# VHH binders against UV-B-induced protein At3g17800, chloroplastic: the designs that were tried, part 5

Target 1, 346 residues: UV-B-induced protein At3g17800, chloroplastic, of Arabidopsis thaliana (Mouse-ear cress) (q9lvj0)
Amino acid sequence: ASSASNDASSGSSPKPIAPLQLQSPAGQFLSQILVSHPHLVPAAVEQQLEQLQTDRDSQGQNKDSASVPGTDIVLYRRIAELKENERRRTLEEILYALVVQKFMEANVSLVPSVSPSSDPSGRVDTWPTKVEKLERLHSPEMYEMIHNHLALILGSRMGDLNSVAQISKLRVGQVYAASVMYGYFLKRVDQRFQLEKTMKILPGGSDESKTSVEQAEGTATYQAAVSSHPEVGAFAGGVSAKGFGSEIKPSRLRSYVMSFDAETLQRYATIRSREAVGIIEKHTEALFGKPEIVITPEGTVDSSKDEQIKISFGGMKRLVLEAVTFGSFLWDVESHVDARYHFVLN
Short names: E, the ipSAE of ESMFold2; O, the ipSAE of OpenDDE; V2, 0.75 times the mean of E and O plus 0.25 times the DockQ between their complexes.

## First folded at step 1 (VHH)

Design g7 (framework vhh_gefurulimab)
Fold by ESMFold2-Fast, scan of step 1:
Structure g7 (fold): chain B 346 residues (1-346), chain A 122 residues (1-122)
Amino acid sequence: as target 1 above (346 residues)
Amino acid sequence: EVQLVESGGGLVKPGGSLRLSCAASGFTFDDYAAAWFRQAPGKEREFVSAIYSGGSTTYADSVKGRFTISRDNAKNSLYLQMNSLRAEDTAVYYCAARPGYVFTSLKQYDYWGQGTLVTVSS
């Protein structure tokens, strides 16, 4: 981080660059670099990963070399568990910093919080609702799927983005988290699609393949992508969900995903690392606040404690597009870090 | 990797009190919602009480006013203070933990303990 840049900003309240505040030493360091010199974040991450690897290797040597008679084993095991937990949290924050840096490179500001404004209306969507940059970050094939995802969430409201709704905060947070996971899935699929398109080995090729059965199965394929998290899928991807029908357009990626066998589809629909799942949860909690969760004896959520928020459909569209983009960046960042640190368990 | 270990179960007379503890390891406990479930003889596993990382709590109607859930994030521990125990409270008690926005169903809890037996009998 640059002292000169920090000095210039010392008298002003800085704008939040992201909703989640990073707490680890590495996270705090990377947060400072994000503000002062965001273009240096990848280099700073390389250094942090090297230190993390050195610490991991040192722990391995201590475990292999330590010949401990009996009663000290419990203490050494607990210290090792604490250090592993610290490395996992550090790795989460490294992934987060890299995702935030990608948003900065795209010149897109993350929504800092979804909370009632100081405005008398109590609306939460005080952020800019212009989405053109978010829409242009994706391949045309990937954006066809994103458009269908938006149509399933917003339904007929896609034609009325200025209208305001009062909606469950918990449900909006769940849709946001599901949309992050969907973006992660879509980016993974899109990378494979683009490679096979370049190699001229894409399956299928007839316009006649777009039957009514295949169009109906497009919703099922989308729902399968989020149904690994069923609590979210119930809102975002059901056949009965508002917006299924006339607003759902043919999609090249949808047709491509329909060519997958069950094993391949399940694999692609899975978030690969626990660290990635962790930052999706922490990011969503930072954005929406920690939910008051009430669980019935049947295992369902009691919505009676759920806060209602006032948001425009334009604000909802902005949140969903950001979430999908976050997931897309998370796939890229996770793959990049795993190639260097080897932490993905799958 | 991730572990939850319950303790404090035993035999108690009706009207008595008992405190259950659950020790968590392998994750940052304060980032998770935590809950107690129980399985009575001949019944399905049922919800007892939950506490979110922010301190918000909820209770099954059958235990409301008698049981108190609490947490100590510094010790990565969850507790259930059981007062005015009834024969109907006889069960194996399980500690469970879950992320806040991702899992809401009993079937989607990632982390469960092995259980501790509580018997309320005269």
Scores: ipSAE 0.016, ipTM 0.271, lowest interface PAE 6.2, mean pLDDT 75

Design g8 (framework vhh_gefurulimab; at its last look DockQ between E and O 0.14; V2 from the best seeds 0.00; counts 0 for: pae O 6.6 > 2, grease 26.9 > 24.2, SAP .71 > .668, placed apart)
Fold by ESMFold2, look of step 2:
Structure g8 (fold): chain B 346 residues (1-346), chain A 121 residues (1-121)
Amino acid sequence: as target 1 above (346 residues)
Amino acid sequence: EVQLVESGGGLVKPGGSLRLSCAASGSTFSIYAAAWFRQAPGKEREFVSAITWGGSTTYADSVKGRFTISRDNAKNSLYLQMNSLRAEDTAVYYCAVDIRGYYLEPHFDYWGQGTLVTVSS
């Protein structure tokens, strides 16, 4: 609250590299390395994962020792639960640190926590609206899907990036989180698509010349499949259907996705680990805070009374592109870590 | 895993009172919002009352002024004080919580098994 160091731009105080501050011992260690020696983060992570595996193996031995006569089984169960929760939190922070590291490697700074701005316009989006780095981080096919996602969110304002909207802060956070989930989904399916394309085993109808006529129908099916996740459904409900179809372009990846049955789509739309779900929520809370919620008589969340913020459409575009990129990186990081320390439930 | 257990239901005469309780148990968590719902036989489940992490309360019109929702975050418990009960309040009452926060899962994901409230002479 002191005015002496409130602004981090010209003082000696370091600016946070990410909105979420890590609290576990491993997380704090990795945060320090991310700032001082980012090239060492992969090695530091490997060391932390080895420690985490050792801790998990030790807990397995403690369960065996609970068979000692007179041992309180309730106490051992409570201790095991506490240790598992601590491991889960530690793993979550390791994953987050790796996602942050990927942004640093891409030379993309994460948007800071949204707070009141001294900007004369009152806008909260003090970050640059140029997004070329973010756009280039994705395959051409994945970016076409991302572009359609942006068209759905921004509507006719895709070409009017200087326009400013007054919008619920809670709603922006919901859009952000849903966009993270969408990026996770897109990266997951894109990796399968790229592999199958390289091996020439893609389903029929994936060629370039035939996708235009059926895209509106496939879009409805795709949205139905991914909207089985509550966050995606809330996001889709916030955008008018009228703006939806007129800006959708054909996409080779969309055609591939439309070739999946409903069970496959649902499986791919699901975040695989509770740690990844936790990261999405905590990162979004770090950006947008903990909102005051109004519950409707129907039992749903009403954002109409939430804090309003001013954000340009260019700022919103940058935010959504970061969110999708975050989700894409989260998929990669989750997969990488799971190969070394198994934690994914399926 | 989160488990919700309701209690305090029973038979009461019109004009009487009951206090329902809902205890949450399982792994460590924070409740962002909590609510009571009810379902009378042959009817759809309907909203009764909700309380948010910030303490804001909402009531269905049919119970406003008669029911009071409260919670004890230290005990992970939710309460519904029901006064001036009427025959139309007869239903199975369910508690529900939102523990994942507002951005990713902004609605109630965890539900109890219910407790029966019967208002009859």
Scores: ipSAE 0.223, ipTM 0.563, lowest interface PAE 2.6, mean pLDDT 77
Fold by OpenDDE, look of step 2:
Structure g8 (fold): chain B 346 residues (1-346), chain A 121 residues (1-121)
Amino acid sequence: as target 1 above (346 residues)
Amino acid sequence: EVQLVESGGGLVKPGGSLRLSCAASGSTFSIYAAAWFRQAPGKEREFVSAITWGGSTTYADSVKGRFTISRDNAKNSLYLQMNSLRAEDTAVYYCAVDIRGYYLEPHFDYWGQGTLVTVSS
């Protein structure tokens, strides 16, 4: 009786392409396509958007039908609301799939969900720290702004990427989310800038005037949000927003942003769609977990229950660049989808 | 500028229910989070509940399981469903919004005038 040793080949579950797991039927379908045939994702998305449009149109027609008996109106309304929520979820996941597809096209693997490390060092950054591919995805002008953003986050440690710091997981998530929003903002501005540059309508003032970072309220808002938190300062070795003035390189895009009026700046600094905001939140949560946020009576976050993680400066740099790139791509795909399926509330 | 107007406050018996509403007007495009606070007579203002634009919610321990926060973005409205009300829930309830950003440290920039909730036998 020859005991056939069933070598149960521990089939290493294929590493997920992205940290967020899509749940809607459309999202699951797109997830499969992302793995098997990523080049077909755009076509698949078009089909899904057509379906969403059809569903939306059908629901609109039913609202006008005065023939719903009064007793069924409540039920009808509830069903309509559920359908709308379902469409919204589907749309969010479509946007996410498109962002993921853009990373795949760039041959950049997304950072996996942050988990406790079995590494003796306790480091959580098991992902590659090479960022050159990410850097090349942006215009030179946008990259200058990104570099300045990194300088604010990493401070003097930008040259010491192998050093490890202990930092709040919540704070890292906040920096990531803020960086996504900043990437979204920069992409909007950069697109306009590049267009105006091509049209030669940019005001020619090459005056490299040392205009202080303080005057660009939109950029300042994101920068202040990242730099004002003590944990970032601790990570960066005491990074004060005021102290980085010498490391911030003048940028043409910065000067351009500074030329915006307050209304324009506010508009560009705002995420347009609920779906985009939802994706930022869900993606960040997929990476770092859902934070247990306790808000104090004063409206501040109680971080007493926050988990501390060890991460290298190289790992942090990778996260920030990914986040900025994610935001940039999110702008692109949002615009793309909105052109086909109008969902952005103007 | 965002303006917030609370409504729905009133007198209710212990164990009763009440639904508060907050209507936002003005530039509501940049609201990333909304919250309810309350202030009882002679006490400091305290956090009650918050909701993000994405729908994530958090509650004070004192109201957890009894209160539900919700948002209707199409109506620019925030709601607080309050069930199983207690005498200690008596307070002026305030609506607040954060326009700075998502997943950042909460900072509520705009506040309503408040609505009075009285729980009494």
Scores: ipSAE 0.019, ipTM 0.411, lowest interface PAE 6.6, mean pLDDT 80
Fold by ESMFold2-Fast, scan of step 1:
Structure g8 (fold): chain B 346 residues (1-346), chain A 121 residues (1-121)
Amino acid sequence: as target 1 above (346 residues)
Amino acid sequence: EVQLVESGGGLVKPGGSLRLSCAASGSTFSIYAAAWFRQAPGKEREFVSAITWGGSTTYADSVKGRFTISRDNAKNSLYLQMNSLRAEDTAVYYCAVDIRGYYLEPHFDYWGQGTLVTVSS
């Protein structure tokens, strides 16, 4: 008995282009366009945003009716809540489709899932580990920060990418999500940096190598900023520096970030929309599976049931670079959609 | 620094419903995750439900399908809609929040004073 094609109702589809499957009507439509005509996705998104605007205008009229004395306010609130949930889900999936489209345009395949292979080795990293395309998608200044981020995660293993380790799946998922948030932060900072560079208004010395004292101060400032801002700090908390030697290279963006006050840094490090946070959560859950996490009576996570996965450090580098790039694209598409639909500032 | 104030507790008959509210104040930081815990007389505190800023939810098996957690980020408020209440749901209910934002590793550092829910015939 040797034909698999007849029982593979769950496997007879084209290879997944992304780990998260879109379920809203708009999301399913955009998924079809992503497979058949990916170059038309931006135009299809404009159409879907116009539909969301029409629905928002229609809900505005319904709200006016509900404001009249004698209207069932409880029923109106329930309908408004349902419509808001539908809007959020649709907007999440529009953002996701645009991010997937950016990966396709860059000719980079998203990792479809992190799960044990049917290979006798049991390794999860069956995807290509070559990263040159991912490395070239960023400005040189942004990539300096990405390299330091990789050095912090991998430590001495940066020189031994073929080595395989058994690592907590939960921990890898946390590092992936933190790296997405970090990429979002870095792209936002880099966009401002590139604009100021073009206008020739960058702080003095930002394009020069710092003295050892200035470099140490810059590293300390960066670590303090990361510790104060959870969206950036989640990465550092996910991987211990114990047992790793890491020398952080000079970075122009790090020096630039040192010029920020605490309020500006916190604002830049914060994911702006609920929808963007939602897709980071859903994408990571789709990629790694729903974690078996127990929340303790003390309000912490019980990780005693952590699933262990076998992965190469090259596979780990690939996941981190993908995550940072996902965050970078997420900033771009969120800004693009907000300019057209205005959802970030409720 | 965050302060949490719970409301909505009370006495209800089995099969009834209650809606608990929790208002957060005192911080300019976004609440990354929020949760409800409960403690019945003579028992240890237990997890009830959690919600992230993005809206992802988690429920204890004992309340799944009966309770619904929700939040209003604009009002920094957390809600727990409790339906089909049972005598075993009798407890002091606590609101807790995580402002640190570690994905898949919420750490609820800030707790309210609790609100009593009594389910009795």
Scores: ipSAE 0.328, ipTM 0.762, lowest interface PAE 3.4, mean pLDDT 79
ESMFold2 (binder alone), look of step 2: mean pLDDT 82; pTM 0.832

Design g9 (framework vhh_gefurulimab)
Fold by ESMFold2-Fast, scan of step 1:
Structure g9 (fold): chain B 346 residues (1-346), chain A 124 residues (1-124)
Amino acid sequence: as target 1 above (346 residues)
Amino acid sequence: EVQLVESGGGLVKPGGSLRLSCAASGRTFSSYVAAWFRQAPGKEREFVSAISTGGSTTYADSVKGRFTISRDNAKNSLYLQMNSLRAEDTAVYYCAAQFSDLYYTGSWEDYDYWGQGTLVTVSS
C-alpha cells in the first residue's frame, strides 16, 4: 500500500493549513493568527464581528442620508451592494477560519489539494489516510449514519482500503461536496437528538427491527439534502445506493429522523445561510479545482475530458470523513456566528 | 439486472482493424461503468479499457494508442475500435459492467455483469 511521507517542517516551503486561501483583510488577519496563535482565533473573530456590526450600523445611517433631494441614489445603491458583498465575503472567511481552527483543535490536518503526485504512481492520496481522530469527533449515533454513508459510497471496498482505483475527479468532488452537506444535516439532527435524549423526551423507544424501511428513509433523506442545493448538487450526479446497500446497519439517528414531518425534514436538510453555501463551494473548488466539463448543444453535461485520478479506497474514506466533519463543524460555527452577528435569514 | 452481449469478433491479419460491440439490455446502461477485458487460453482475464458514466476513458499500456473505447447511452451500447492488431491481441474479449456513479477499476473482480465473450484471432 502507499503511505504519505513528507516533512513540511524541514525548511522547505510550508504546506497550507487549509486548501482555501483567505483574501479579505479580516481573512488574511485570521490566517496569520491561525499560524502563529491559533488559540486566539475565537477572540479575533469576536473583534472582527464587532467591526462588521459597526460597519452595518454605519451603513444604516448613511442610507437615511441618501433620502436628501438631489442626492445620487444610484451611487448609494451601488455602494450598499458592494459593502453587502464585502460583508458576505468577510463572513464566509470568518466561518472558514473557525472551521479550520476546529480541525486544528482536533489535531486533524485538512487535505491541502487533490492533484496527481510527481512520483511514478501518479496517486493523489499523498496525505495521511489514518481516520481514527475523524471518527472519534462524532456522537455514536451520528457515526452510525456516517458509517452507512461510507458503505453506500464504497460498498464492499470498505474491507479493502489499500486497493487503488482510477476515479473521475469531477465525481469525487461531487461526492465530497454532497458529504459536506450531509455532515451539516447530520450535525443539526444530532444536536436535537442529544438534547431530547438528555431531557428524556425522545419518541418512545420501541424496538424498530425494520432496518430495510429505516435504510430506505435514510437514503431518501440523503438524496433530499443533495437536491436542496443545486450548486453543490450540480457536481454530485447522485450517489447510487444500488449495489452498495449490503453493509448498511441499524441507526438510532435514522430512526429518530423518521419522526419528522416533511416540513421539518426539509428545513433540517437545507443549508441556512448563503455564506455557508459559498464556503462549501469555495472549499471544494480549492481542493479539486474548477470542473472541466463540456456542455453539449442539447444541454447535457459531457465529462469525457474529465481528469482521472488514482486514489486508494482508504484515501476516499479519508476524504469523505473529512467532508462530513467539515459540514458538522460548519453547522457549529454558523450557529456561533449567527448568535453574535445575526446574519442567517431562515 | 443488466445483460451484456458482445459481437464483432473474427479473424483478421496483423495490422488490420476490428470493431467490437456490446449491447446492454435490462436496466439503463447509462448508469454503468463499462469495460473491456480479454482472456487468452489458460491465462487470467486481462484489463483492456474502461469508460465511466460520463465518458472518461482509461487504457492498458499494451493497447494505448491502438484501441479506442466509446459508448452510446441512447443505444445502450459499448464499442471497442481496435487498430494495428498484433498476434498478441488474440483472445476472447469480454464486455463488463459495474453499477457505479463514482469510479472504474482495472480489476475484473470489481465488475458484476459480464458478457459471454467474442473471439478475436489475429493471424495470417
Scores: ipSAE 0.000, ipTM 0.306, lowest interface PAE 11.8, mean pLDDT 77

Design k1 (framework vhh_3k1k_2)
Fold by ESMFold2-Fast, scan of step 1:
Structure k1 (fold): chain B 346 residues (1-346), chain A 119 residues (1-119)
Amino acid sequence: as target 1 above (346 residues)
Amino acid sequence: QVQLVESGGALVQPGGSLRLSCAASGFTFSSYAMRWYRQAPGKEREWVAGISSSGGSTSYEDSVKGRFTISRDDARNTVYLQMNSLKPEDTAVYYCAVEYGWLPSYDYWGQGTQVTVSS
């Protein structure tokens, strides 16, 4: 079950560097390197990917050879499926280790868990609330979108970060997971934007009057795109459409996104690999625990019975910024690994 | 590690019946509510049916009420959609999803199972 790092973190020793504990042999090895020599993690990952490629190639050759015998094919297929699943789990943990390493390079500590402390206040947000480092990790254009995302979630509470609310733990976890996916999307778009900006091939260029017109058109199209993806809007918590509209600011990256056709926008909004989806789920589960869900006769969640947590709006901002940054790093490391191992299906 | 594999889709005549299955792995199946969605060409994905983690509560889109029945078998980590009195309008790719978890349904990899009702 548990690793030595779990035993160490439960004492007076420092807490784990990340909420998800890695369990594969490669994951455990990378976890050790993350603690002792984090700058060596990329090199260690290259070695692990080479071994995965060799194992995959060997299995492919053996499968072709073994396909000829009769009923022994059934057993071989089962073994091959188990090995494919093991490689996928290993790949998930490689991606996770690389994301954690990027947080360490940024000198940002991941929240270890979201649960009531033994603190008399019962609050969950006992982690550091310093967000300046998280805010500085993004391009100015990307941060404009992140600010609008925060405004969507917090609304007028952006001006009242010290206030504490009692809110559904399930809802906070869903907002966290949605924010990870949003960060992944934003980084993908921003990467393309920055490349075109550097190459001086951006559509229309940056002109104040043109930016204003583009922003007006972009806002209408963005809202249409959001309504076409109700999952994103559904995870905005208690923020109303009125609150969102009053807090949203002009964004250069949003104007750029609105130049996309529907097909391109849908493609960019999709998480590319099952492994990336897997670590978003595992990471969120490590933070919030497994969700306990009750469905109403109308097909909606009865959140009135959900476990409530006490959290400040500053704590919510910290969680959302971490989630967006996690997604941003996930896009980077997924692209890095796919260039070397080629595991993305689409 | 969340994996959902739909099966059972086929070409059927109007008025026919079909049972879809969704095999789940990589999560504690009994702890999650499960949903079925469908998407016809050129249309948005729509919710069809839902079942609570305990199986004690089910819900359906109005257009399928009385014709479709959702059920689950936690021992086999499988959710089912029994479709009766099929209509040409039911033609779509059908997707299984964990709707009330951390992962939203749009993140499912979109294989699904094709149901075609030919008149």
Scores: ipSAE 0.049, ipTM 0.360, lowest interface PAE 3.3, mean pLDDT 77

Design k10 (framework vhh_3k1k_2)
Fold by ESMFold2-Fast, scan of step 1:
Structure k10 (fold): chain B 346 residues (1-346), chain A 121 residues (1-121)
Amino acid sequence: as target 1 above (346 residues)
Amino acid sequence: QVQLVESGGALVQPGGSLRLSCAASGRTFSHYAMRWYRQAPGKEREWVAGISSSGGETSYEDSVKGRFTISRDDARNTVYLQMNSLKPEDTAVYYCAVSDYYLEFGTHDYWGQGTQVTVSS
């Protein structure tokens, strides 16, 4: 790809609107539209999805026509595999562009990277720590769960957001990725909750007057459902949900989740498409850098090469809220694209 | 994609009964929460009844409560609306609706084409 002349002649130093750089032809085109004419992104996505559908239809017809005997069949299958990987990458970048566009519509800037500042303090949290916009993007019921998630991560530090800690960069990245998956799960559950609330068919489990014991049980059920992420629990310092008291609030959505059977809960906790999984991985890697980790014979992670970063708890809160919002937007755009292109298999 | 087909609408006398059916078809999904709406000429579309995906919870608009019963037959992927003690003010086109929370973006709902219920002598 050749550099654009307007970038070289521009007097401004363009700041990236997102940490992941899109590299497919469709991705690069959508990146340009996001910067120049963001109001045209939905139309541009429609065009790109139509092109993907046309290519898929053409591949289907050619597959039916291909009756090639011998070694040429092996080459044909290799080319088909390569085209499938190319399609998946294009679809990933379409999803990413739509998520970025949703942040732009919300007037929320994505953190471009987690890196030490030029400031003598060496702090990584040079981004704005104001979270009110991020907090208002969610339903009240969804935000009750987000607040409890933050309380689980930060514990008593929710009362002291100006304090700075030196924390494992690998651990922060893992908490970010886990929080993206949590936001995806919460948005999925919240959409069902809002639908059933509108229809007036909510189960009795939505009772907000649950006791602290019932709230603690709901937290344990959630941890099992989302897959046990030890990283989230480790930030709480082993403190039980019962120990948080004033930090853990009653939650309508948590009571609703407790009404699910194990199969339904597992299904909701699962990221539906490999493209969405790919975007979570690529976005997190672009934000934090590629981790250098070794898995020991005991099955534990050797993080001896892990970098320590200086970050405020307000900066941590900002990262977690962004991650949850990213996940919620990812559910929305995945659902939108699947309605048009049908790429989710289960 | 979800396709909904309503049936069972007819002309009935006041005090009569009808059973409406809504068959859901299309891409294989988990059980849906289903609902019924109605629209009379010159009026806004009105919610009538809802049933949870498990069938364990039902809800009704106050004006039809005690007269209408929503139920489902999961073997046929069909939702029913049993309408008893029909009144002239129940005259409307009745619509089956589902919001597929796997495909919903914004406020998009999947609707059937409707079935006409007329209550008149």
Scores: ipSAE 0.000, ipTM 0.201, lowest interface PAE 15.9, mean pLDDT 75

Design k11 (framework vhh_3k1k_2)
Fold by ESMFold2-Fast, scan of step 1:
Structure k11 (fold): chain B 346 residues (1-346), chain A 121 residues (1-121)
Amino acid sequence: as target 1 above (346 residues)
Amino acid sequence: QVQLVESGGALVQPGGSLRLSCAASGFTFSSYTMRWYRQAPGKEREWVAGISWSGDSTSYEDSVKGRFTISRDDARNTVYLQMNSLKPEDTAVYYCAAPYESWLYTQFDYWGQGTQVTVSS
């Protein structure tokens, strides 16, 4: 009876809840909690952050000992570098687990991988359509900017989501990564906007305007934000927000960002921690794979090895919305962890 | 490996028209944004026009809007620049460009050798 049940239960690995596999001890522990008791992930994270702080304090004491005559400073430095790398990796996986939990709470399944389907169609976008939930996770002001971002990516194809294109996998992955970074930026701006709106201290009160000058200024500000955030500019690839003037509509957040000085805009457009940057890179790589890059004997890179994928514009919209939402959640999670552990880098 | 070859440059009288072509090879053309730039003697290289990878979005420098049209033919791996109502100020070497991209990085690595456009009587 039990033996038959044990044989029947011995199957393939369960479907992953996220594309990135966590490998650190803390990451593996949190992965188990995500599967068994997702509601306990915040408490488990607190425990892991306390352990990291204890390890960090212990490392500090050992470093003090290294200043004593006769201590092997070179060996201690190498051990410290390895421990720093392990702490960074652990923090990355804590951030990832918290982002994954936020998707679970929103009842949105992360795309597990972008790879050609086994179907005769060869399409990569076999995931279910859940764009409505993704769209509703954002403030109305933030969604106005997300809509403009989608219009910049899809153009007239916003009205033809069933059409299928063959497109560079590298290109799609760059769009995804840039969209994660954009979502992080937008959430940071939106959080400040919502606070000032509640306090009734927004610049100019209502920032609504129908003037062409304000539309041009909003477009210029969006272009400046893209320029100060190279990853977003990388996707735009020479078609600036100004080039999409007819598709880029006025928005409250865009007008609000226009009120920023250059230093504030640059600060908001920057990912705060190296751990968050690391997670964006690792998540994108887990989803799309490493881009195939061939370096010639002359030191140039051969883009002709670029893999083509078949994807609908609806599939592209789903990926972009997920990416923006991932970035949004990453800002929230990074802020939560920073309040408890204090990241060492901006 | 990646090559961009411009053609179609000529001597034209003011008010005339020219169509420039840029033949691309060594990369997946249909996945790349394509751009035209120009450089007049003694001036910096300036952007002229761009077309998105899908072909649905185009953009132009203000001085050429309404006179120049960018288009692409993905079956032939070619981008075009139709130039109408040419002015002496349009005299320049015209370059085709395609950006090189990674997950978190973009660089304009792929440039053609250029094609000379001269607008004079």
Scores: ipSAE 0.017, ipTM 0.223, lowest interface PAE 6.3, mean pLDDT 76

